# VH-VL binders against Uncharacterized protein y4mC: the designs that were tried, part 22

Target 1, 209 residues: Uncharacterized protein y4mC, of Sinorhizobium fredii (p55562)
Amino acid sequence: EDLSSQQQWPGTPLSRVEALAVLQTLNANLLSNASATLTLDRWCEAHRLAPPGSKIVAKHVQGHDKPANVHIRKLLHVGPNEPIVYRHVRLACGDRILSEADNWYVPARLTAEMNEVLNTTDISFGRAVRSLNFTRTNLTARLLWSPLPEGWDMSAELPVSSSGPLIPPPFLLEHHAVLKLQDGTPFSAVVESYTNNVLDFPAPLLYPQ
Key: E = the ipSAE of ESMFold2; O = the ipSAE of OpenDDE; V2 = 0.75 times the mean of E and O plus 0.25 times the DockQ between their complexes.

## First folded at step 9 (VH-VL; framework fv_teclistamab)

Design d5 (from c6 with heavy chain S31N; at its last fold request DockQ between E and O 0.80; V2 from the best seeds 0.00; counts 0 for: pae E 2.2 > 2)
Fold by OpenDDE, fold request of step 11:
Structure d5 (fold): chain C 209 residues (1-209), chain A 124 residues (1-124), chain B 108 residues (1-108)
Amino acid sequence: as target 1 above (209 residues)
Amino acid sequence: QLQLQESGPGLVKPSETLSLTCTVSGGSISNRDYYWGWIRQPPGKGLEWIGSIYYSGDTYYNPSLKSRVTISVDTSKNQFSLKLSSVTAADTAVYYCARGYRLFDWASYYFDYWGQGTLVTVSS
Amino acid sequence: SYVLTQPPSVSVAPGQTARITCGGNNIGDKNVHWYQQPPGQAPVVVVYDDSERPSGIPERFSGSNSGNTATLTISRVEAGDEAVYYCQVWDSSSDHVVFGGGTKLTVL
């Protein structure tokens, strides 16, 4: 993606701390909620990443089929012959793609209506299956990029502030999770990669105190 | 077609730092599906994973080598590099760079494309 | 640390079936990948995710994984199959790629 139009955060130590704080806040919010979609709805609104009233929508990515492997089937407690649908989407807040997600789900464990909207609309997965009141088991959660190096809080070498603005890579966070019905039955495995657009708002202005 | 090519000195003195670069062609390093790895093989021995790196700089290292290993990535050059410090004769090996593919979690992480390997000999 | 155990060598006559085992604690709960390394060449994946074959790999190559043993099976072995074969897993406990010691397949 073209980063030229994105908001730039200064490369100062303060801004880097701010960026880290923001990312970790998002990370914490994502991990504490079952639906990434709803979390991103709130994030989008809170940071004015789209016009008021905007909701996350899923843009389907075509041509990148990823069949479920034996690991996914194990996680979903299904045999080799149980149908699993792969859905690849980009979650958009207005014109900003906030995440890219791979969803493997067992259609037989969803309602016909859910399957229909998942197949025919740009509804996000989390929103489509919201009525299931599902739970989320996070298997992995990783900060793919950090504005500060490991050990920054323990006198690690820090980047020089005069190096210019922060240039985050395209993806900043990655989560792997399994979604489960209320009875504990897994019905979906998801990989979520969150883009640098989650930071595409003006850097916080903090004044000396 | 994707190709990986290792480059760097084939001879390193003891206590010095081994430095190799993997140049990737026919595909971009900047892809969410891959962690790019270094694997080595001492003469007549088996394969040993050194570490893997994501295009964003996220790294995983072999615990036995972590203190001496630094893997970096340069997306602008479509390259990733290996530095191994304080080398000894035990570090003599063919070094491979490889593309690691991961579908879900890390359970399915495997290397689907390999470079031809480059021999690095540690000798005075 | 997680350890994968392979026999050092396996010998088979042409046309026979070779079975190379990879032992590991509860390896059946992991995804096992297999690499073929011909002499003087780089490894190439021949089976991944226990039993999947990459494009270009003959159907003679198959994999299975259960319990404490994963097995690479090469049917109708040919002279060209002579190589060292490595199994590989990911150890989530240590975030480590683990290779087996390798098995030299000799075609008699």
Scores: ipSAE 0.909, ipTM 0.950, lowest interface PAE 0.5, mean pLDDT 95
Fold by ESMFold2, look of step 9:
Structure d5 (fold): chain C 209 residues (1-209), chain A 124 residues (1-124), chain B 108 residues (1-108)
Amino acid sequence: as target 1 above (209 residues)
Amino acid sequence: QLQLQESGPGLVKPSETLSLTCTVSGGSISNRDYYWGWIRQPPGKGLEWIGSIYYSGDTYYNPSLKSRVTISVDTSKNQFSLKLSSVTAADTAVYYCARGYRLFDWASYYFDYWGQGTLVTVSS
Amino acid sequence: SYVLTQPPSVSVAPGQTARITCGGNNIGDKNVHWYQQPPGQAPVVVVYDDSERPSGIPERFSGSNSGNTATLTISRVEAGDEAVYYCQVWDSSSDHVVFGGGTKLTVL
């Protein structure tokens, strides 16, 4: 059964319902796990977004430093003089960037080895601090784009089919969270933005062809 | 170098739809740090936020206007637009478009660049 | 619906300090942004996130926020500071931007 690239996500109401279901499946998986990187590892494998066995690779992004503000300091329970480091990382599966992660973290709450690795490598934040067995408090989770209009499951009129494909914008989902040590002490405020590459696979086939 | 310019009719009849476009030049609307906003100010009165839109289409609206407002974005034209339906004389105002910066979450949302504003008068 | 309260006007002599207040229930738990609007002009942000200044805003402008009151402070006031000043927050309970009613600063 040969599926063309145009039919990967057709512009039909069915395809839009499937896309929303897939996006919300990813959303639920991310919210139920402290590690976005581990969730994306599984997502990449399950949807064959890269060769089998591929793992998420991080790249540290420079040039757009975003210093912490008073709000971030309140979230991290630190005063105005506590050093906070900003770190921007893109997470990729093969050639596909799946997300961008922004972390504001308190180096004093990490080990010297963790800080060295974060300062000298491209490692993802979650992998670098994995041995903390940190927990995650989710503040918000929001679709930046929905394949269906607000109220679609109630009375809103569904879009008509189109001849063109469903074309998701560059970012689809955004999470805000605080990472905490096992004793509840916050050590990182994080924003995670997920790209349209998370849908870069054929829409589920509901009927045999 | 960044410039925001409002455009649209300066006079709208009651019960019709007010339509404005904001053209962004010297910068891209397709940036993950910004929600693009519409704010209005009746003559001699204070500021009222209408809504804000992300370039993905994600939109927030003032609850008091939500039933009459549509904000949209056209990334290929580097523009975002406002439609306000069923207008009355109470909708007469200077309408501003603005770039809203958000550092972490919505608590840090503020408008760091404003257009010059355009007066829209609702009258028969 | 969240309400921000500002005095309608404040008058100050040149060289003195102006303090413009923005009242709100537990406003200290929010981040407050301040805009200057000179007559006939668009607003310009002068303080954001309670106390941060954009590039080009002189250090004479400062802000604070605690309890039920945020304050914009303008030291060594100049005639050019005459404008209407608005405070602004995000109200997370209804997901919208709230502006204060504005305070007209008159330089005597």
Scores: ipSAE 0.619, ipTM 0.850, lowest interface PAE 2.0, mean pLDDT 90
ESMFold2 (binder alone), look of step 9: mean pLDDT 94; pTM 0.956
OpenDDE, look of step 9: ipSAE 0.601; ipTM 0.863
ESMFold2, look of step 10: ipSAE 0.535; ipTM 0.824
ESMFold2 (binder alone), look of step 10: mean pLDDT 94; pTM 0.961
OpenDDE, look of step 10: ipSAE 0.664; ipTM 0.879
ESMFold2, fold request of step 11: ipSAE 0.558, 0.546, 0.598; ipTM 0.833, 0.833, 0.843
ESMFold2 (binder alone), fold request of step 11: mean pLDDT 94, 94, 94; pTM 0.958, 0.961, 0.960
OpenDDE, fold request of step 11: ipSAE 0.906, 0.903; ipTM 0.949, 0.944

Design d6 (at its last look DockQ between E and O 0.69; V2 from the best seeds 0.00; counts 0 for: pae E 4.3 > 2)
Fold by ESMFold2, look of step 9:
Structure d6 (fold): chain C 209 residues (1-209), chain A 123 residues (1-123), chain B 108 residues (1-108)
Amino acid sequence: as target 1 above (209 residues)
Amino acid sequence: QLQLQESGPGLVKPSETLSLTCTVSGGSISSRDYYWGWIRQPPGKGLEWIGSIYYSGDTYYNPSLKSRVTISVDTSKNQFSLKLSSVTAADTAVYYCARGYRLFDWASYFDYWGQGTLVTVSS
Amino acid sequence: SYVLTQPPSVSVAPGQTARITCGGNNIGDKNVHWYQQPPGQAPVVVVYDDSERPSGIPERFSGSNSGNTATLTISRVEAGDEAVYYCQVWDSSSDHVVFGGGTKLTVL
């Protein structure tokens, strides 16, 4: 399927540097905040990805379970029989899906009210559990697409202009993290995948007329 | 239903480049839940992973082959490809393409395999 | 760098239980997958993530993994189970796929 945006960036070395700078700005903002939803609210507004005042809307994805495996149980410090719930949401700003988030969480480590909200609404996980004042331990943060080659900042040459626009893949960033209570107890393992819609705005003009 | 099919020459001369393509049908190659891999099996021997590619273009290679291998993906054609340069008789094998399933921890087991294609390297 | 070790063969009578081992340093910390490969056919996953079965795989296939050993167990073995069985892990420290050498299961 075609994942291109109407706001395509030129295939020039300059636009590749701009794309990397923008993408790494988002990456840094996501890594410095425990809640991806709050970061995406600001990103959407700052880059006009939806009408002014739009907020991130979660869409709970139903009908396909992904049970926790041994690695997830080890991350959560639980045994083989501890109940773990999987929850999948898509985070959208207007019509643009900006990310998909997968959570494996331990209901016994949440309040009854939090579990009720998670079980009965489409709320994003981070908003549902915000009153825990949870912390985030990042396990991996991968740039799934880099507009510039490894070593571009020293010895690698910048790419020559291509004949067409940049064509980002469907997902650009992927983060794995563990959310922890204030005392350090893990309660959720999360995978966050960010779509190319996060770049769906015109390339910056460094030398405007 | 999902189907993987290998295609390419069955005979390659020593020192040349082995080139294979895997065509994916009944599903999209552009998925965050899957890797796309090449595995080979010399006649009468075990399975050897060559490498895998994520649809973003990120590749992972067997270190014993990395200097000679290139795996690429073409999402518009729903295909991924293998090139193995400087082949010798030791590269004679059945070559499989496969879909690797992952969950949280990047675990890559291969849930769908092609039928395999024999590639013979002969003088 | 990471190595999986399997016995080259196992023989079992029909109706009995076959146990195929896969040895690796701290393999209990990894997710182990098992493949069945009948002669002349492509491999088919029969157990994944240590102990999970794909849809369509009989309940008599099961797996376990702890310490330095993972085990594929096939109860009530049938003639149709005769195949080579491979264990496999993803080594997250190197981002590599590693296969064991394979175990030929012979049904006497």
Scores: ipSAE 0.313, ipTM 0.715, lowest interface PAE 4.3, mean pLDDT 87
Fold by OpenDDE, look of step 9:
Structure d6 (fold): chain C 209 residues (1-209), chain A 123 residues (1-123), chain B 108 residues (1-108)
Amino acid sequence: as target 1 above (209 residues)
Amino acid sequence: QLQLQESGPGLVKPSETLSLTCTVSGGSISSRDYYWGWIRQPPGKGLEWIGSIYYSGDTYYNPSLKSRVTISVDTSKNQFSLKLSSVTAADTAVYYCARGYRLFDWASYFDYWGQGTLVTVSS
Amino acid sequence: SYVLTQPPSVSVAPGQTARITCGGNNIGDKNVHWYQQPPGQAPVVVVYDDSERPSGIPERFSGSNSGNTATLTISRVEAGDEAVYYCQVWDSSSDHVVFGGGTKLTVL
């Protein structure tokens, strides 16, 4: 599947700064909220990535499995024989996939109804378990693509502006997190990868051109 | 079947830059599940991680080598490369490229390795 | 920096059990991986995620990890098991792949 953005940002130093600013804004919003789905709802609306009133739609990706490893089991405070379910989804804003998520969760720590909808529908995980009033503990957050080199704010050499448009890779951000019940019991580990479609809107015009 | 193959000069002069390329076949570099790494082994010594790169260009480097190491990826060629600057005799080693599998953690373990290529630093 | 410590060598007779240790601070909280490197060859993963075996690796190979010590156990050792074995972890605090110093297993 092609995850490339349709909108092209220029490769100018200003545009690169703008791209970094936009990405870090999204990054900050995602890290400050328990639900990535809700954050992306707002993002989609703010940047007009879909018709007004559109909401993020999850699409369950079938056909593959990623069994939980010992690290995930440790994070979830479960033994080697406790069932853990893997679920892979893509979150779409209109016709744009904004993220993919790998979710490992302990079904025994969810309600029967939650398990049912997670097994039979394309509902996002966050929406499915919303009634738990869960908390999110972010473990890692990585900017996978930087429009500007490290140290750009100091003395690092900036990229040549005459190289053409920015060509971001398919994924720009990746977050690792653990979701916890109100009593602090972990029930899910999640890996979220955010696509370059989060930038699929016209580059900001900060100066007259 | 996935295969990794190192290529580049087997001899480098002191103070020059060691340059190697790893060509991946039988699978795509562009995957969320993998990092692509360089590991070296001086003759008669142990393994030393140099660095790893994600297909997006995100890199991790050994702190002891960070100032001299650059790893890059070319998804169009299904290759990733290593540059090590200001080499000395201490950089003589067999250099391996490898695929790092990750699930929840970042660079977890290396499940596929190249055959390795000897690079000798000598005048 | 995070350090993994292995004994430089272990010797066992054929048919016996070899145990190779890998020491590290709170290594039990990490995922430990083990590689076998025969002479003149590239390393091959024999145990990953503390105790998991890749397809094709004999059941004679097993791993455990707790406290400050991870252990690779090779039961019913054969001549073909003679190699150098490395433990490896990911140190999340420094984003560093760390290898042990390696243990040469000699089959007597």
Scores: ipSAE 0.513, ipTM 0.836, lowest interface PAE 1.3, mean pLDDT 93
ESMFold2 (binder alone), look of step 9: mean pLDDT 91; pTM 0.937

Design d7 (from c6 with heavy chain A107T; at its last look DockQ between E and O 0.67; V2 from the best seeds 0.00; counts 0 for: pae E 3.6 > 2)
Fold by ESMFold2, look of step 9:
Structure d7 (fold): chain C 209 residues (1-209), chain A 124 residues (1-124), chain B 108 residues (1-108)
Amino acid sequence: as target 1 above (209 residues)
Amino acid sequence: QLQLQESGPGLVKPSETLSLTCTVSGGSISSRDYYWGWIRQPPGKGLEWIGSIYYSGDTYYNPSLKSRVTISVDTSKNQFSLKLSSVTAADTAVYYCARGYRLFDWTSYYFDYWGQGTLVTVSS
Amino acid sequence: SYVLTQPPSVSVAPGQTARITCGGNNIGDKNVHWYQQPPGQAPVVVVYDDSERPSGIPERFSGSNSGNTATLTISRVEAGDEAVYYCQVWDSSSDHVVFGGGTKLTVL
């Protein structure tokens, strides 16, 4: 028994279609909501990635800072001398790390309480600033991996079954966004990267009618 | 310390496929922040980017070479590879592998570590 | 496709300041990177993101970028600075890394 192994989907054309459909469902859910953390709470529960009632737990990753560049400062509408803070967290559901999030944010646009909890706890960024009722402008969303080839939907050519299981790479999906106050003022630039653990459940069962 | 080393045949016949491998040591190619690139330099000429790959398999290729290029990655061997098909004498060059850093998006992408380079000659 | 233009060569006396230009349409809106390639060696990044220096690069290497011109400045030039210097950007319109043609720095 190997309970530590990620669930393995067969290396068949059907499994590849299912994987793409599931991955794009997650993608659509993430793009339609301001908070990735809240979206992942629902994803984890819906796919039973952890015991019932589990919530996303953040872990602050320290010691590997990434200073903002000119582009990030332009996205945040700040000059070269405005303080910007970088924060990196991993978001997990139970034992499964589902994503990594990087935030470059303007502390002057947050409350003193928000800055204190961000500086002293592992809280996820979105939960720390929830009371701002922020909005999200999505800049890009890219599949880092596609189970099916380009043009699959316009031809009958699906890949033949391969030997062995479908092996998703470690990161599958990447989003870039800007978080804004209710008045449209940007306060955080975000990169969100989603791991293959988002597919760590059995392949969907398809039964004929 | 991180090191990149190119390997493969130094002589390739016209119309065949050039195949090179870059071995990464002192670090992991399974890194969130890096793409892994191939750059070439014909003798006495400038640098030409061929393409870059993420360890998930996500790739970007030079549009002028895209129809002939395949870059792949083998994370279990800590390696990435270049295949360039249908080569001619114009493909004779020193081939470098390099680590590319991308901060937020592609507006900032540069190569912070380079291999020593390997000369590949195309002749019959 | 996006083009970066560099002078083929620059000559300076030892101890003087060398300025190597990289021209491009609206290059000031891009992040410019600079590589030093000594004869027979692989390139080494000496400036990235217009003006940042990697660890171990002397402070006499500096960069600037505005309008249509990025500039690598090497103050107090030494004989060991003789190399070819390349500028580089990412072109978002074609998803392509673009290098300049290179500038050979000669220290007289």
Scores: ipSAE 0.399, ipTM 0.777, lowest interface PAE 3.6, mean pLDDT 89
Fold by OpenDDE, look of step 9:
Structure d7 (fold): chain C 209 residues (1-209), chain A 124 residues (1-124), chain B 108 residues (1-108)
Amino acid sequence: as target 1 above (209 residues)
Amino acid sequence: QLQLQESGPGLVKPSETLSLTCTVSGGSISSRDYYWGWIRQPPGKGLEWIGSIYYSGDTYYNPSLKSRVTISVDTSKNQFSLKLSSVTAADTAVYYCARGYRLFDWTSYYFDYWGQGTLVTVSS
Amino acid sequence: SYVLTQPPSVSVAPGQTARITCGGNNIGDKNVHWYQQPPGQAPVVVVYDDSERPSGIPERFSGSNSGNTATLTISRVEAGDEAVYYCQVWDSSSDHVVFGGGTKLTVL
C-alpha cells in the first residue's frame, strides 16, 4: 500500500537537508523515549498534523498472524509452549497514519486488564501497558529512506534540484525493540515502521523567498 | 499467486555491466515484510546471495560483491533490478530473483518465492 | 565470514530416512532454513526457522537445530526427493545471507 503524503517538499539540496534533519530529530525522540505513542502525540501536535488536542489513535489490523519464531522466544525468555500473542496496529494522527507496529508479547506477564483491552480495543500497546513503567531496549533503528546520499557531508554528489519534488517512500524509519518490565524481564518485541506522513507538513522555510 | 520473473540479456561481454530486472506479479512489492533478493548459481555450483532490497530502497549487499553491485527498485512498475559491473567469466551463472521474508530484527530471513532463473553468460 | 558446511552427497534407499547436516559455529543460535532444488529448477523452501514447514510441504520433511549442527530429515524417501538441498542462515554480525555448499541427495 502506498502511503503518500499530501504535502510535497521541494527536491532542492536545502529541502533534502531539512528533511534529513527533521527525520533524525524524530528518530532521536523515538529512541529516547519508551513509548512511541507519546512521542508521536507530541510530533502530531508540534507539526499540526491534526486538529489541536488530537491524540494518537491505534487501529487494530486483523486478519493475519506472524507467529513468533525460536529466536523471538529466546529474546523474550520463554519456552516453546509459552503463549505469545501477535498484534498489528496502525497509529493515526487524525486522518494520517504515522506508523504501523507489530507486537509480540507474553500475555502471562501482563495484567488481566491489559490483556483484555489489548484483545478487545484499538488501544495502542504503549498506552495499554503504560502502568508497567516499562523500559525500552532498542535493537535496531534504521533510516529506510535518506534524502541525501551517503557521504553527502564529505563532497559526495548531491541530487540535482531540477529532478523535481521529494518523493519519500511509504515508510521512512524502522525500529526494532524489546520492552522490559522494571525487573528487566522482557515481555514484548516490537517492530515499528514510520510512514512518510510524519513529513506531511509544509517544508521549513529557512530563507526568504 | 505471487510470481517472479527475471529478464535481461543472456550474454554479457567481459568488463561490461550485467543488468537484470525482476518483475513481480500477483502481489505488491511494497510490503513491510519483504526484502527482495538476487541469488546466483554458477553452473554446477552452489547458491550465492548477491543482495536484497526493501521497497523503500534500503539495501543489503554481499560484501564480496558490494563494490560492483547495485540493486534498485521501481514500485510503480512492481520491479526490482540488478546491476553487476566489471563482469568476468566468474560471473557466469543462473541468476534468480526471490522474495525474502524477514521477521523481527532479522531473526529470520529466507526466500519463499523464486523466479525460474535466467542464465547469464560472460563471454567475449 | 560465517560459513555453513554440508556434506557434498547423501545416498539413501527408497522408504528409508535421509539426514542432511548443516554445520556452523553456534548455528543453534540462528534460524536455519532449508531449500530443495531439483535438477534444472529453482530452489524451494522446505523447512524454515529450523523446524517449520511451509504449506504444501509433506510432513516427511522435518528440521532440527542445536549446538553446531542443523539437520534436515526426510523420512520415507521417495524418488522425487532426489535433489540438492541447501541450508541457509542470516548472519546478523555481517548482515549477510549465507548458504551452505549444498548436499546432493541420491535415491538408490
Scores: ipSAE 0.437, ipTM 0.815, lowest interface PAE 1.3, mean pLDDT 93
ESMFold2 (binder alone), look of step 9: mean pLDDT 94; pTM 0.962

